# Ledger of designs, part 78: miniprotein binders against q96jn8r1131to1294

Target 1, 164 residues: q96jn8r1131to1294
Amino acid sequence: TLEFLENHGKNILLSNGNRTATRVASYNQGIVVINQPLVPQLLVQVRIDFLNRQWTSSLVLGVITCAPERLNFPASACALKRAAWLLRGRGVFHNGLKICEKFGPNLDTCPEGTILGLRLDSSGGLHLHVNGVDQGVAVPDVPQPCHALVDLYGQCEQVTIVNP

## First folded at step 7 (miniprotein)

Design R28
Fold by ESMFold2-Fast, scan of step 7:
Structure R28 (fold): chain B 164 residues (1-164), chain A 81 residues (1-81)
Amino acid sequence: as target 1 above (164 residues)
Amino acid sequence: SDEELIDEAKKALEAFERGNLDLLRKYIEKALEKAEELLGDEELIEEAKAALEAFERGNLDLLRKYIEKALEKAEKLLEKK
């Protein structure tokens, strides 16, 4: 039931019923968004399918609170300056501002096969799950509605939505 | 910006001087990736993109010019931090 939206970064091709996203060029223009809002207790998960070690950084994931279906996505999710809470490397970012230095594992070093999840708790806290393990609250009080976003940046060239 | 961007730009120039075009392409692409992540400087990013485009079109004189401009700008940004 969960799918990536057909509005996505220009280097993305969707396949597998819009459940697999592949970045087919360069290292950027790889933003995808889940097709329905991230409601409390919904766990949205993606698996890292393919890493290209030519690049240094890897995927970014998080939430946006603006409507995604007609967005002109920037080259990188970290260029979003409004309505965006993102996990990159070990950092947590709000609208381009780093709000936490070290949260969870380093996303730049997660291997192929890693399953990354996003979930809102009942208080609006955004949680990261790694291979089924809740890393805790990365961002408190996320406004709703919000939408799960994955940026296939750098090394990460393919992800697939997986069911819990 | 960290010194890694400067290091990648210097390696790109050295690969160019040695005629190693495969290595040159890799360093330009890594430098562009790092410039987008770390600096957010629109002008530096555009110079780096222009360098990659010049490489793809086979204009080596223009490529060298853009690499040198990117290195100069990266060094200036590091001095301000």
Scores: ipSAE 0.006, ipTM 0.207, lowest interface PAE 13.0, mean pLDDT 79

Design R29
Fold by ESMFold2-Fast, scan of step 7:
Structure R29 (fold): chain B 164 residues (1-164), chain A 81 residues (1-81)
Amino acid sequence: as target 1 above (164 residues)
Amino acid sequence: SDEELIDEAKKALEAFERGSLPLLRKYIEKALEKAEELLGDEELIEEAKAALEAFERGDLDLLRKYIEKALEKAEKLLEKK
C-alpha cells in the first residue's frame, strides 16, 4: 500500500496510516516522499485537502532519484540541486534549473479537492495527471529508480494519498 | 523575482516604521518565502529567519537591524544579476 515515508520535512505530521500529510507550521519544511519507487505504470495520486491563502505559492511535486529513507531534506524542494525533477507553478525544473516554461495547469492555483498524479510511462517519461486527466510528458527519460515527492509549500497545508 | 523580494523587504521595513505589526509579519514572511524560492542565498535566508525570530520575541531593535541587513544584501544580489 502507498504511504508517505516517516522521513519527511520537520513541519510535517503524518496521520491516517501515513496516507495524510499535514504541514503544521510556517510555509516550508513540508517535503514528503512516497514509500515505494515510482515504477512504470504505477499512478501515485494525492488530493489537496487544505489551502491557506495567506501564502502565495503552493505545492510542488515531482521525482527524486536519490534514496529518500535517510535524506536530510532542505527547507523547500526547489533547493534540491541534484537528482530532482519538479513541477512548480507552471514550470518544470531539473536540479533547480527551469527546463520548461509552461506545462499543465498552474499548481499555485489548483483548488482544494484537486487530485494530482504522477506516473512513469514505459519509455521513462514522467506524466502529470490532474483530476484523472493525463497532461502529457513533463519530463522524458527519468532515471530509475525514482521516488515521488510532494512539497507542501506555501498555501498547501494538507494532502492525502488517493487510490485510483 | 529578485525585484519582488526587494519590494516585500521594503514593505516590511515601512510597516515596521509605521508600527503595523500584522503587516510587518506578513511582509517578512513573504520576503522569506521569495528569498528561499528565488535567490537560494543561505546568508540572506538566515538573516530573514533571524528577523522573524526577533519579531516573535518582541526585540524590535534587532528586528530592524536584520531587515536593513537583508534588504542591503538583496539589493547587492540584484546588482550582480
Scores: ipSAE 0.008, ipTM 0.366, lowest interface PAE 9.1, mean pLDDT 84

Design R3
Fold by ESMFold2-Fast, scan of step 7:
Structure R3 (fold): chain B 164 residues (1-164), chain A 81 residues (1-81)
Amino acid sequence: as target 1 above (164 residues)
Amino acid sequence: SDEELIDEAKKALEAFERGDFDLLRKYIEKALEKAEELLGDEELIEEAKAALEAFERGDLDLLRKYIEKALEKAEKLLEKK
């Protein structure tokens, strides 16, 4: 069963058998990583549980290709300057550089209850799923092994892993 | 005080000009905290949040623009008291 790793951002509290992540302070230091590598065809899904409208931006999700178990996480996933492919707002980012301007829905406006998924296809393409609907390939040729990452940034204060 | 908010924002701009990004983060966060507590001005608070988010993204041109705009607005508010 999928769980969030116990190595996480400073402001995270894990509960519900490490399947729920809550950011308990501020707007940042909210990075969590799934405990298993994102292998081809594995669909990792999280549900947005709580949005705090005090902030403007919202969650970021994507993959990292470095080992996460003892990684010293930065304040924001967007500060990762190597080994990171991230979806933020409508943008796709690789190591802090925007590589696509408009992909899928605007993540800053997804409401509570939205289920967001990440999956690798057999060619190494990273797919975003929104409420079960495949949005297409956000990033081609992701190196492996890679690990699914969620950054509870800004508005997004709680997510829960959901199974199919 | 409102003066402290403006001082923190000016310190943020100075840190940015020096390339001291650790210090820049601290001053932007302090300016946001003080804006929320002291002024309650929604537009100023949104500018401070936008500055922090631009900093997190490494968008330095946008960061400078938001810091300068926040300073202008804060000084304007202080002037009208």
Scores: ipSAE 0.007, ipTM 0.193, lowest interface PAE 12.8, mean pLDDT 81

Design R30
Fold by ESMFold2-Fast, scan of step 7:
Structure R30 (fold): chain B 164 residues (1-164), chain A 81 residues (1-81)
Amino acid sequence: as target 1 above (164 residues)
Amino acid sequence: SDEELIDEAKKALEAFERGDLDLLRKYIEKALEKAEELLGDEELIEEAKAALEAFERGSLELLEKYIEKALEKAEKLLEKK
């Protein structure tokens, strides 16, 4: 079963059998990682449960290729300078460098109830799914093993893992 | 964008001048959020954090100083773009 790892950002509280992550303070320190590697064809999905519009930006999701079980997470996923491919707003980022200007919907404007998914295709391409619709390849040739990451940043204060 | 960071910093200064401490806190927090997202300047992030800490300690003179420094640095970042 898919769960969030017990190793997570300082402001995260896990509940619902470690399938729901809530950021209980501030706007950052909200990184969570899925408990098993993202293997080809596995679709990992989270639902946006709660948005706090006091903040301006929203969640970031993507993959890391380092072992997450004892990783010392930075305050924001965007501060990861090694082994990270992230989707933030409209952009795609590799280790903090923007590699695509406009991909998929603007993650800063996805409403509560949106289901966001990550999947590797058979060629190692990372796909974003939005409400069941494949947005295409955001990142080609992701090294394996890799792990799905969600950063409950800014507006996004709660997500829940949902089955496809 | 850097322009949005400058806008939030200006709103924080205006809230300070009006004595609206609730809005001041909100705009400082938004400016800090945007400074972290831009990943462009650790000094700007530290100044924004210092501003928030000064606010929480009730040191309004230091708060104004740090907001002004953050605005100056944000304007320089926009000029480099």
Scores: ipSAE 0.006, ipTM 0.210, lowest interface PAE 12.5, mean pLDDT 79

Design R31
Fold by ESMFold2-Fast, scan of step 7:
Structure R31 (fold): chain B 164 residues (1-164), chain A 81 residues (1-81)
Amino acid sequence: as target 1 above (164 residues)
Amino acid sequence: SDEELIDEAKKALEAFERGDLDLYEKYIEKALEKAEELLGDEELIEEAKAALEAFERGDLDLLRKYIEKALEKAEKLLEKK
């Protein structure tokens, strides 16, 4: 079963059998990683449970190609300078460099209850799913193995892994 | 001095990027204090307040933008005194 890894950002508390992640302080230090590699056709989904409108930005989703079990996570996912492909707001970022200006919906505006999914296609393309709708290929040719990452940044204080 | 002002502001931003909010507040307070002593400019103070508001909201991109605007303004004022 899919779970969040015990190695996570300092402000994260895991509950519900490591399927719910809550950021208990501040606006950052909220990175979590799924406990299994993202293999082709596996759909990993999280639901936004709670948004704190004190903050302006919201969650970041993506993949990392380094082993997550012993990573010393930075304060935010966008500080990862190697082995990271991230979706933030409307943009797509590779190692901190914006590689696409506008992809999918604005992640900073997704409401509570939104289900966000990550999936690799058979050609290694990374797809974003929003409430069951495939947004298309955000990143082509992702190296493998890779691991799904969620950064509970800003407004997003809680997410839960949900089954299809 | 202008070197101290820039040094304090740079340390504040580095601390903020690391998520060290206590150290960020310490350095940004020193930077604002020096800016007031050296410049006394009302617009610079407003830019600094906007940066603090962005910090409170967790908006890193907006914080960087306002710190950059404040530094540019401070450099221009120091050049002309």
Scores: ipSAE 0.006, ipTM 0.155, lowest interface PAE 15.0, mean pLDDT 79

Design R32
Fold by ESMFold2-Fast, scan of step 7:
Structure R32 (fold): chain B 164 residues (1-164), chain A 81 residues (1-81)
Amino acid sequence: as target 1 above (164 residues)
Amino acid sequence: SDEELIDEAKKALKKFRRGDLDLLRKYIEKALEKAEELLGDEELIEEAKAALEAFEEGDLDLLRKYIEKALEKAEKLLEKK
């Protein structure tokens, strides 16, 4: 059973058997991590449940290659300086550096109900899925083990893990 | 610089959370000064002005919202660089 780890950002409240994450304050401190490594053949999906329109940016998702169980999370995922590959807006970021300008849809504009997925292919390529549609390889050759991360940043105040 | 603006906004938010209103005005004014020095970001400048105006009117909930919104935008700008 996929769940969010109990180690998470300060503003997160977990519910629904640790399958729903809610950011209860501010716009940041909203990082959550899936409880098992992202291995080939595993599709991890989250649904956007609630967007707060007072903020401009929205959720970030991706992978980290450091152990998450006792990690002291920064205020936002994009502040991770090592071991992080992230999708934010239309960009792909590695350790805070934008490595691709336009990949997939703009994550800042995905509406409530959107299902976002992360999957590794057999060659270690990280794929983004949007409402079941594979957007292609965002990042090649992701080191393993790696862990799926979601940052409930800005507009995105609630997500729920959903089965494929 | 963008980093100086972020730093000043974070200091303002910390002073607000600690209830230290004696220094809150100073940090808000410093954030506004730095925002005005930035080129091409009228939206950030307007949010800093709104935060200062909210403080002067005594609306602390509105002040907190504007500080947090300004910090969100400042962080987004820093990451673009």
Scores: ipSAE 0.007, ipTM 0.257, lowest interface PAE 12.4, mean pLDDT 80

Design R33
Fold by ESMFold2-Fast, scan of step 7:
Structure R33 (fold): chain B 164 residues (1-164), chain A 81 residues (1-81)
Amino acid sequence: as target 1 above (164 residues)
Amino acid sequence: SDEELIDEAKKALEAFERGDLDLLREYILKALEKAEELLGDEELIEEAKAALEAFYRGDLDLLRKYIEKALEKAEKLLEKK
């Protein structure tokens, strides 16, 4: 069963059998990681449950290739300087460097109820799925093993893992 | 207004985390101006000045810390306790 790891950002509270993550304070310290590696063809999906529109930016999602159980969580996923490929707004970022300007929809404007998915294809390409629609390859040749990460940043205060 | 000051502080923190240093500087300056003229809160003013000094020095860890303190104080001033 897919769950969020107990090692998470300090503002996170897990509930619903570790399938729901709530950021209970501030706008940051909201990183969560899925409890098993993202292997090819596994579709990991989260639903946006609650948005606080007093903040400007919203959730970030992507993959890390470092061991999540020992990870020192930074305040924001975008502060990760190593082993990170992230989708933020419309951009794709590798270790803090923007490598694509426009990919998929703007994650800062996705409404409550949106289902976001991450999947590796057989060639190691990382795909974003939005409400069941494959947006294409955001990142080619992701090193493995890798782990799906969601950063409940800014507006996004709650997400829940959902089955395909 | 207090609400405007909180909004500027939130924008400053978001700009900081995104690495947009030009926009961050702009929001810090706006927050300092509002704090000096409108609030008169000496401690909030000193924290805003410390944030600017950390920014110009390139001490990003200290900058974040002072911006977060300023936001926390501004939010507490707005709430009914």
Scores: ipSAE 0.006, ipTM 0.246, lowest interface PAE 11.6, mean pLDDT 80

Design R34
Fold by ESMFold2-Fast, scan of step 7:
Structure R34 (fold): chain B 164 residues (1-164), chain A 81 residues (1-81)
Amino acid sequence: as target 1 above (164 residues)
Amino acid sequence: SDEELIDEAKKALEAFERGDLDLLRKYIEKALEKAEELLGDEELIEEAKAALEYFERGDLDLARKYIEKALEKAEKLLEKK
């Protein structure tokens, strides 16, 4: 079954059998990683449980290709300078550099209850799913193995893994 | 001390003027910590949080604006202590 790894950002508290992640302080230090590699056709989904609208930005999600079990996470996923492909707002980022200006919905405006999914296709393309709808290929040819990452940044203070 | 928040906010603005983004982040974060610890004023804390978020988004003009708003409010609050 899918769970968040016990190695996570320092402001995270895991509950619900490591299936719910809560950021208990500040706006950052909220990175969590799924406990299994994202293999082709596996759909990993999280639901946005709680948004604190005193912050402006919201969650980031994507993949990393480095081993996450002992990784020293930076304060924000967008500070990862190696081995990271991230979706933030409407942008797609590779190792901190914006590689696509507008992809999918604006993640800063997704409401509570939104279900966000990540999936690799047979060609290694990374897909974003929003409430069950495939948004298309955000990143082509992601190296494997890779691991799904969620950064509970800004407004997003809680997410839960769904469809185990 | 009560002036630590003001000092950290001023250092953030100085780092901004020098274009030192690492130092700017450091001092904005320190200013937020001091706002929460020393004054507890909700509006001041929200302005400091806005500054950090705009900085993280790369909107440096808005980050500066909210640093300045937080600094002005902190100075007024500390003058009344």
Scores: ipSAE 0.007, ipTM 0.209, lowest interface PAE 12.3, mean pLDDT 81

Design R35
Fold by ESMFold2-Fast, scan of step 7:
Structure R35 (fold): chain B 164 residues (1-164), chain A 81 residues (1-81)
Amino acid sequence: as target 1 above (164 residues)
Amino acid sequence: SDEELIDEAKKALEAFERGDLDLLFKYIEKALEKAEELLGDEELIEEAKAALYAFERGDLDLLRKYIEKALEKAEKLLEKK
């Protein structure tokens, strides 16, 4: 079954059988990673449970191609300088560099209850799904194995893994 | 722009001086986001984080010091760009 790894950012508390992640302090140190590689056609989904409007930006999601079980996570996912492809706001980032200005909806404005999904197609293209709707290929040719990552940054203080 | 980063850091200091702590946190976080994306200066980012952390502990003297250092460094970086 899909769960968040026990290795996570220091402000994270896991509950609900490691299927719910809550950031209990500040605005950062909220990175979580799914316990299984994102293999082609596997749809990994999380629901936004709680937004704190004190903060201005919100969650980041994407993939990393390094082994996550022993990673010393930085304060935010965008500080990852190796093997990371991230969706933040409307942008797509690779190892800290913006590679696409506008893709899909603005993640900083998704309301509570939004279900966000990540899926690899058969050609290694990374897809974003929003409330069940495929937004298209955000990143082509993602190296494998890769692992789905969610950064509970800023406004987003809680997410839960949702089965399709 | 880098000018926008400086503007938001100044707003953080102004909020602090007024005792508006909710706005202070908001503007420090906004400045951190812009520093990360636009400048990529690790030292400036760490100073902004230290400012927020000092505030959370109630160390207002350290908070002011780090906000001022971040502003000075941001202005210096803007001159080099």
Scores: ipSAE 0.005, ipTM 0.227, lowest interface PAE 12.2, mean pLDDT 79

Design R36
Fold by ESMFold2-Fast, scan of step 7:
Structure R36 (fold): chain B 164 residues (1-164), chain A 83 residues (1-83)
Amino acid sequence: as target 1 above (164 residues)
Amino acid sequence: SKEDLAKKLIELYKKALELVEEGDLEEEIRKLLEEVVKIAEELGDEHLIEEAKAALEAFERGDYDLLYKYIEKALEHAEKLLE
């Protein structure tokens, strides 16, 4: 079954069999990683459970191609300078650099209850799914193996893994 | 009040940290750090003034490690004022 890894950002508390992640302090130190590699056909989904509107930015989603079990966590996912492809707001980021201005909906405005998914297609393209709707290819040719990452940044204080 | 100024200073620092994470927003970050210096001076707390000026100077030099250090120190001191 899909679970968040025990290795996570220091402000995270895992519950519900490691399927729910809660950020219990501040606005950062909220990175969690899925326990299985994101292989083609696997759809990994999380639901936004709680938003704190005192912050302006929200949840970041993406993949990393380094081994997550021994990862030293930066304050935020966008501070990862190696092996990271991330979706934040409407942008696509590679190793901390914005590589696309407008992709899909604005993640900073997704309400509580939104289900966000990551999937690799057969060509290694990374897709974002929003409430079951494929937004298209955000990143082509993602190196393998890769792991799904969620950064409970800013507004987003709780997410839960949901089955397809 | 002194407590309202301390709360405002904390909010501006938190906003500045969010924008530093975003990147490519130097002008907006600078304006926030300048406003923090003004609020620290109005508060009259010598430690907060020193930290605010040091944070702004670190930012102007592109020294983000030092910027984070002074902002974290200032947040700790400001939170103490709120008891």
Scores: ipSAE 0.000, ipTM 0.164, lowest interface PAE 15.0, mean pLDDT 83

Design R37
Fold by ESMFold2-Fast, scan of step 7:
Structure R37 (fold): chain B 164 residues (1-164), chain A 83 residues (1-83)
Amino acid sequence: as target 1 above (164 residues)
Amino acid sequence: SKEDLAKKLIELYKKALELFERGDLDEEIRKLLEEVVKIAEELGDEHLIEEAKAALEAFERGDLDLLYKYIEKALEHAEKLLE
């Protein structure tokens, strides 16, 4: 079963059998990682449960190719300089460098109840799914093994893994 | 109240850092730092006033390392006011 790892940002509290992550303070220190590698055709999905509109930006999604169990996470996923491919706002980022200006919807404006998914296709392409709709290939040929990462940044204070 | 002003100052600093870390809205960061100076002056704490003004000046000069240094000092002082 899919769960968030117990190694996570210091402002995270896990509940619901480690399937719900809540950021209990500030705007950062909210990185969580799924407990198993993202293998081809596995769709990992999280639902946005709660947005705090005091903040301006919102969650980041992506993959890391380093082992997450003992990783010292930075305050935000934006600071990951190695082994990271991230979707934030409308952009796609590799190790902190923007590699695509506009991909999919603006993640800073997704409302509560939005279900966001990550999936690798058979060619290693990373796909974003939004409310069940495949947005296409954000990153071609992601190295494996890789692990799905969610950064509960800014507005996004709670997400829950959904596994239908 | 003094406590409410200190809390608001902390939240404005954190929001400025949120936007800055994302690379978003440089003019909004300036506005947040200007509001921090006003709140520090209302609070009347000389250290917070010095740090707020120094942070704004560092931002205007484009000295980002100094900006982070003064924001960190200000957050530390503001949090101690809430003890």
Scores: ipSAE 0.111, ipTM 0.516, lowest interface PAE 4.6, mean pLDDT 87

Design R38
Fold by ESMFold2-Fast, scan of step 7:
Structure R38 (fold): chain B 164 residues (1-164), chain A 103 residues (1-103)
Amino acid sequence: as target 1 above (164 residues)
Amino acid sequence: SLKDEIQKLLDRMEEIAKEIREAAFEGDLDKVKELYKEFLEVAKELEKLLEELGDPELVEKIRKVIEAIEKAIELAEKGDYEALYELAEKAREIIREILEELK
């Protein structure tokens, strides 16, 4: 069963059998990671449960290729300088550098109830799914092993893992 | 040029940060909130241009500014003018670092 790892950003509280992550303070320190590697064809999905409109930016999601079990998380996922491929707003980022301008919907404007998914295809391409719809390949040739990461940044204060 | 556009936005951000410090010192919360909203929009525009420039270190610096601005919006709701002053100073310091590296 998919769960969030107990190693997470300091503002996170896990509940619902480690399937719900809530950011309880501020706008950052909200990184969570799925408890198993993202292997080809595995679809990991989270639902946006609560948005705090005080903030302007929102959820970031993607993959990291470093071991997450004892990783000392930075304040935001976008501060990761190594081994990170992230989707933020409409952009695709690799280690803090934007590698694609417009991919999929604007993640800063997805409403509560939106289900966001990550999946690797058989060629190692990272796909974003939005409410069940495959947005295509955001990142080709992701190194293995990799781990799905969600950053409850800004507006996004709660997400829950949902099964297909 | 791209660098000229970046310089123009950095100069604008430094002006806004100065205005924020003055408004915070005077205790004008409404003006501080207005200025921080403008500051955030300019910082996000600058982030896009710095990403286009292709310098990850400069992108990291502007993201720190954006984080400070978002925290400042939270503190403005609580009327913590001292903390707002400090955040504007930190933002200005980072803006000057970016400006210096572009020379």
Scores: ipSAE 0.006, ipTM 0.154, lowest interface PAE 14.6, mean pLDDT 82

Design R39
Fold by ESMFold2-Fast, scan of step 7:
Structure R39 (fold): chain B 164 residues (1-164), chain A 103 residues (1-103)
Amino acid sequence: as target 1 above (164 residues)
Amino acid sequence: SLKDEIQKLLDRMEEIAKEIREAAYDGDWDKVKELYKEFLEVAKELEKLLEELGDPELVEKIRKVIEAIEKAIELAEKGDLEALYELAEKAREIIREILEELK
């Protein structure tokens, strides 16, 4: 059973058996991590439940290769300068450096109800899935073990883990 | 009209705020500093127009934006990414409030 870890950003409240994450304050401090390593063939999916349009940016998705149970999360995932591969807006970022200008749809414009997925292929390539559609390889050769991370940043105030 | 000029400056501030966010996410501190300086100049121009409009509440709101921008410029030299994001979003929120008051 996939769940969000109890170690999370300080503005997060977990509910629905730790399968729903709600950011209850501000626009940041909203990082959550899935409780199981992202292994090849595992498709981790979250649904955008609620967007607050007072903010400009929206959720960030990606993977981290450090131990999440003891990690002291920064205010935003983009502040992770080590062990992080992130998708934000239309960009792909590695440790704060933009490594791809345009990949997939603009995450800042995905509406409520959008289902976003992360999956590793057999070669360690990280794939983004949007409403069931594979967008391709965003990041090749992700080191393992790695863990799926969602940053409920800006507009995105609630997500829920959904089954394939 | 005065309201049209104010709207143009508010739109420009929204564009600059978006560019600041992108440059900050990219870690391009030189660009962040330049954009915040531009943001400050546009905000000060908007303050003058809001003073002409004669609404003291709107003037106070833009002054808070100016204060936030000035703090952001100072913090950009230190590379405090969290504070820069927070100040930019705070400025944007106040800009939205001004825009709604003008409807």
Scores: ipSAE 0.006, ipTM 0.220, lowest interface PAE 11.7, mean pLDDT 83

Design R4
Fold by ESMFold2-Fast, scan of step 7:
Structure R4 (fold): chain B 164 residues (1-164), chain A 81 residues (1-81)
Amino acid sequence: as target 1 above (164 residues)
Amino acid sequence: SDEELIDEAKKALEAFERGDMDLLRKYIEKALEKAEELLGDEELIEEAKAALEAFERGDLDLLRKYIEKALEKAEKLLEKK
């Protein structure tokens, strides 16, 4: 069963059997990581439960290739300068460097109820799924093992893991 | 970008002077996001956080002070010599 790890950003509260993550303060310190490696063909999905429009940006999701169980998370996922591939807004980022300008929908504008998924294909390509629709390969040849990460940044104050 | 941070800080100060609180909040948020994620300057990040705290408390004198400090520091980063 998929759960969020109990090692997470300082502003996160886990509930619903560690399947719901809520950011209880500010706009940052909201990184959560899935408890199992993202193996090929596994689709990990989260639903956006609550958006606070006091803030302008929204969630970031992607993968990290370092062990997450005792990692000291930075204030935002975009501050990760090693071992991180992230989707933010419409961009794809590797270790803080933008490697693609426009990929998929703008994550800053996805409404409550949107289901976002991450999956590795058989060639190690990282795919984004939006409401069940595969957006294509955001990142080729992701090193393994890797772990799915969600940063409840800005507007996004709550997400829940959902089964396919 | 450091130049974008300066622009956001200047816009925040202008919104403050005009009494446009919605625009002020927007530019403070953008400046904080950029400072924290991109600059890595701990002192500037601390001043930006203090500005947000002052805004939330309604302490407009402290808010102005921290915006001005952030602008001065950001301008220094871009000065030649």
Scores: ipSAE 0.006, ipTM 0.193, lowest interface PAE 13.2, mean pLDDT 79

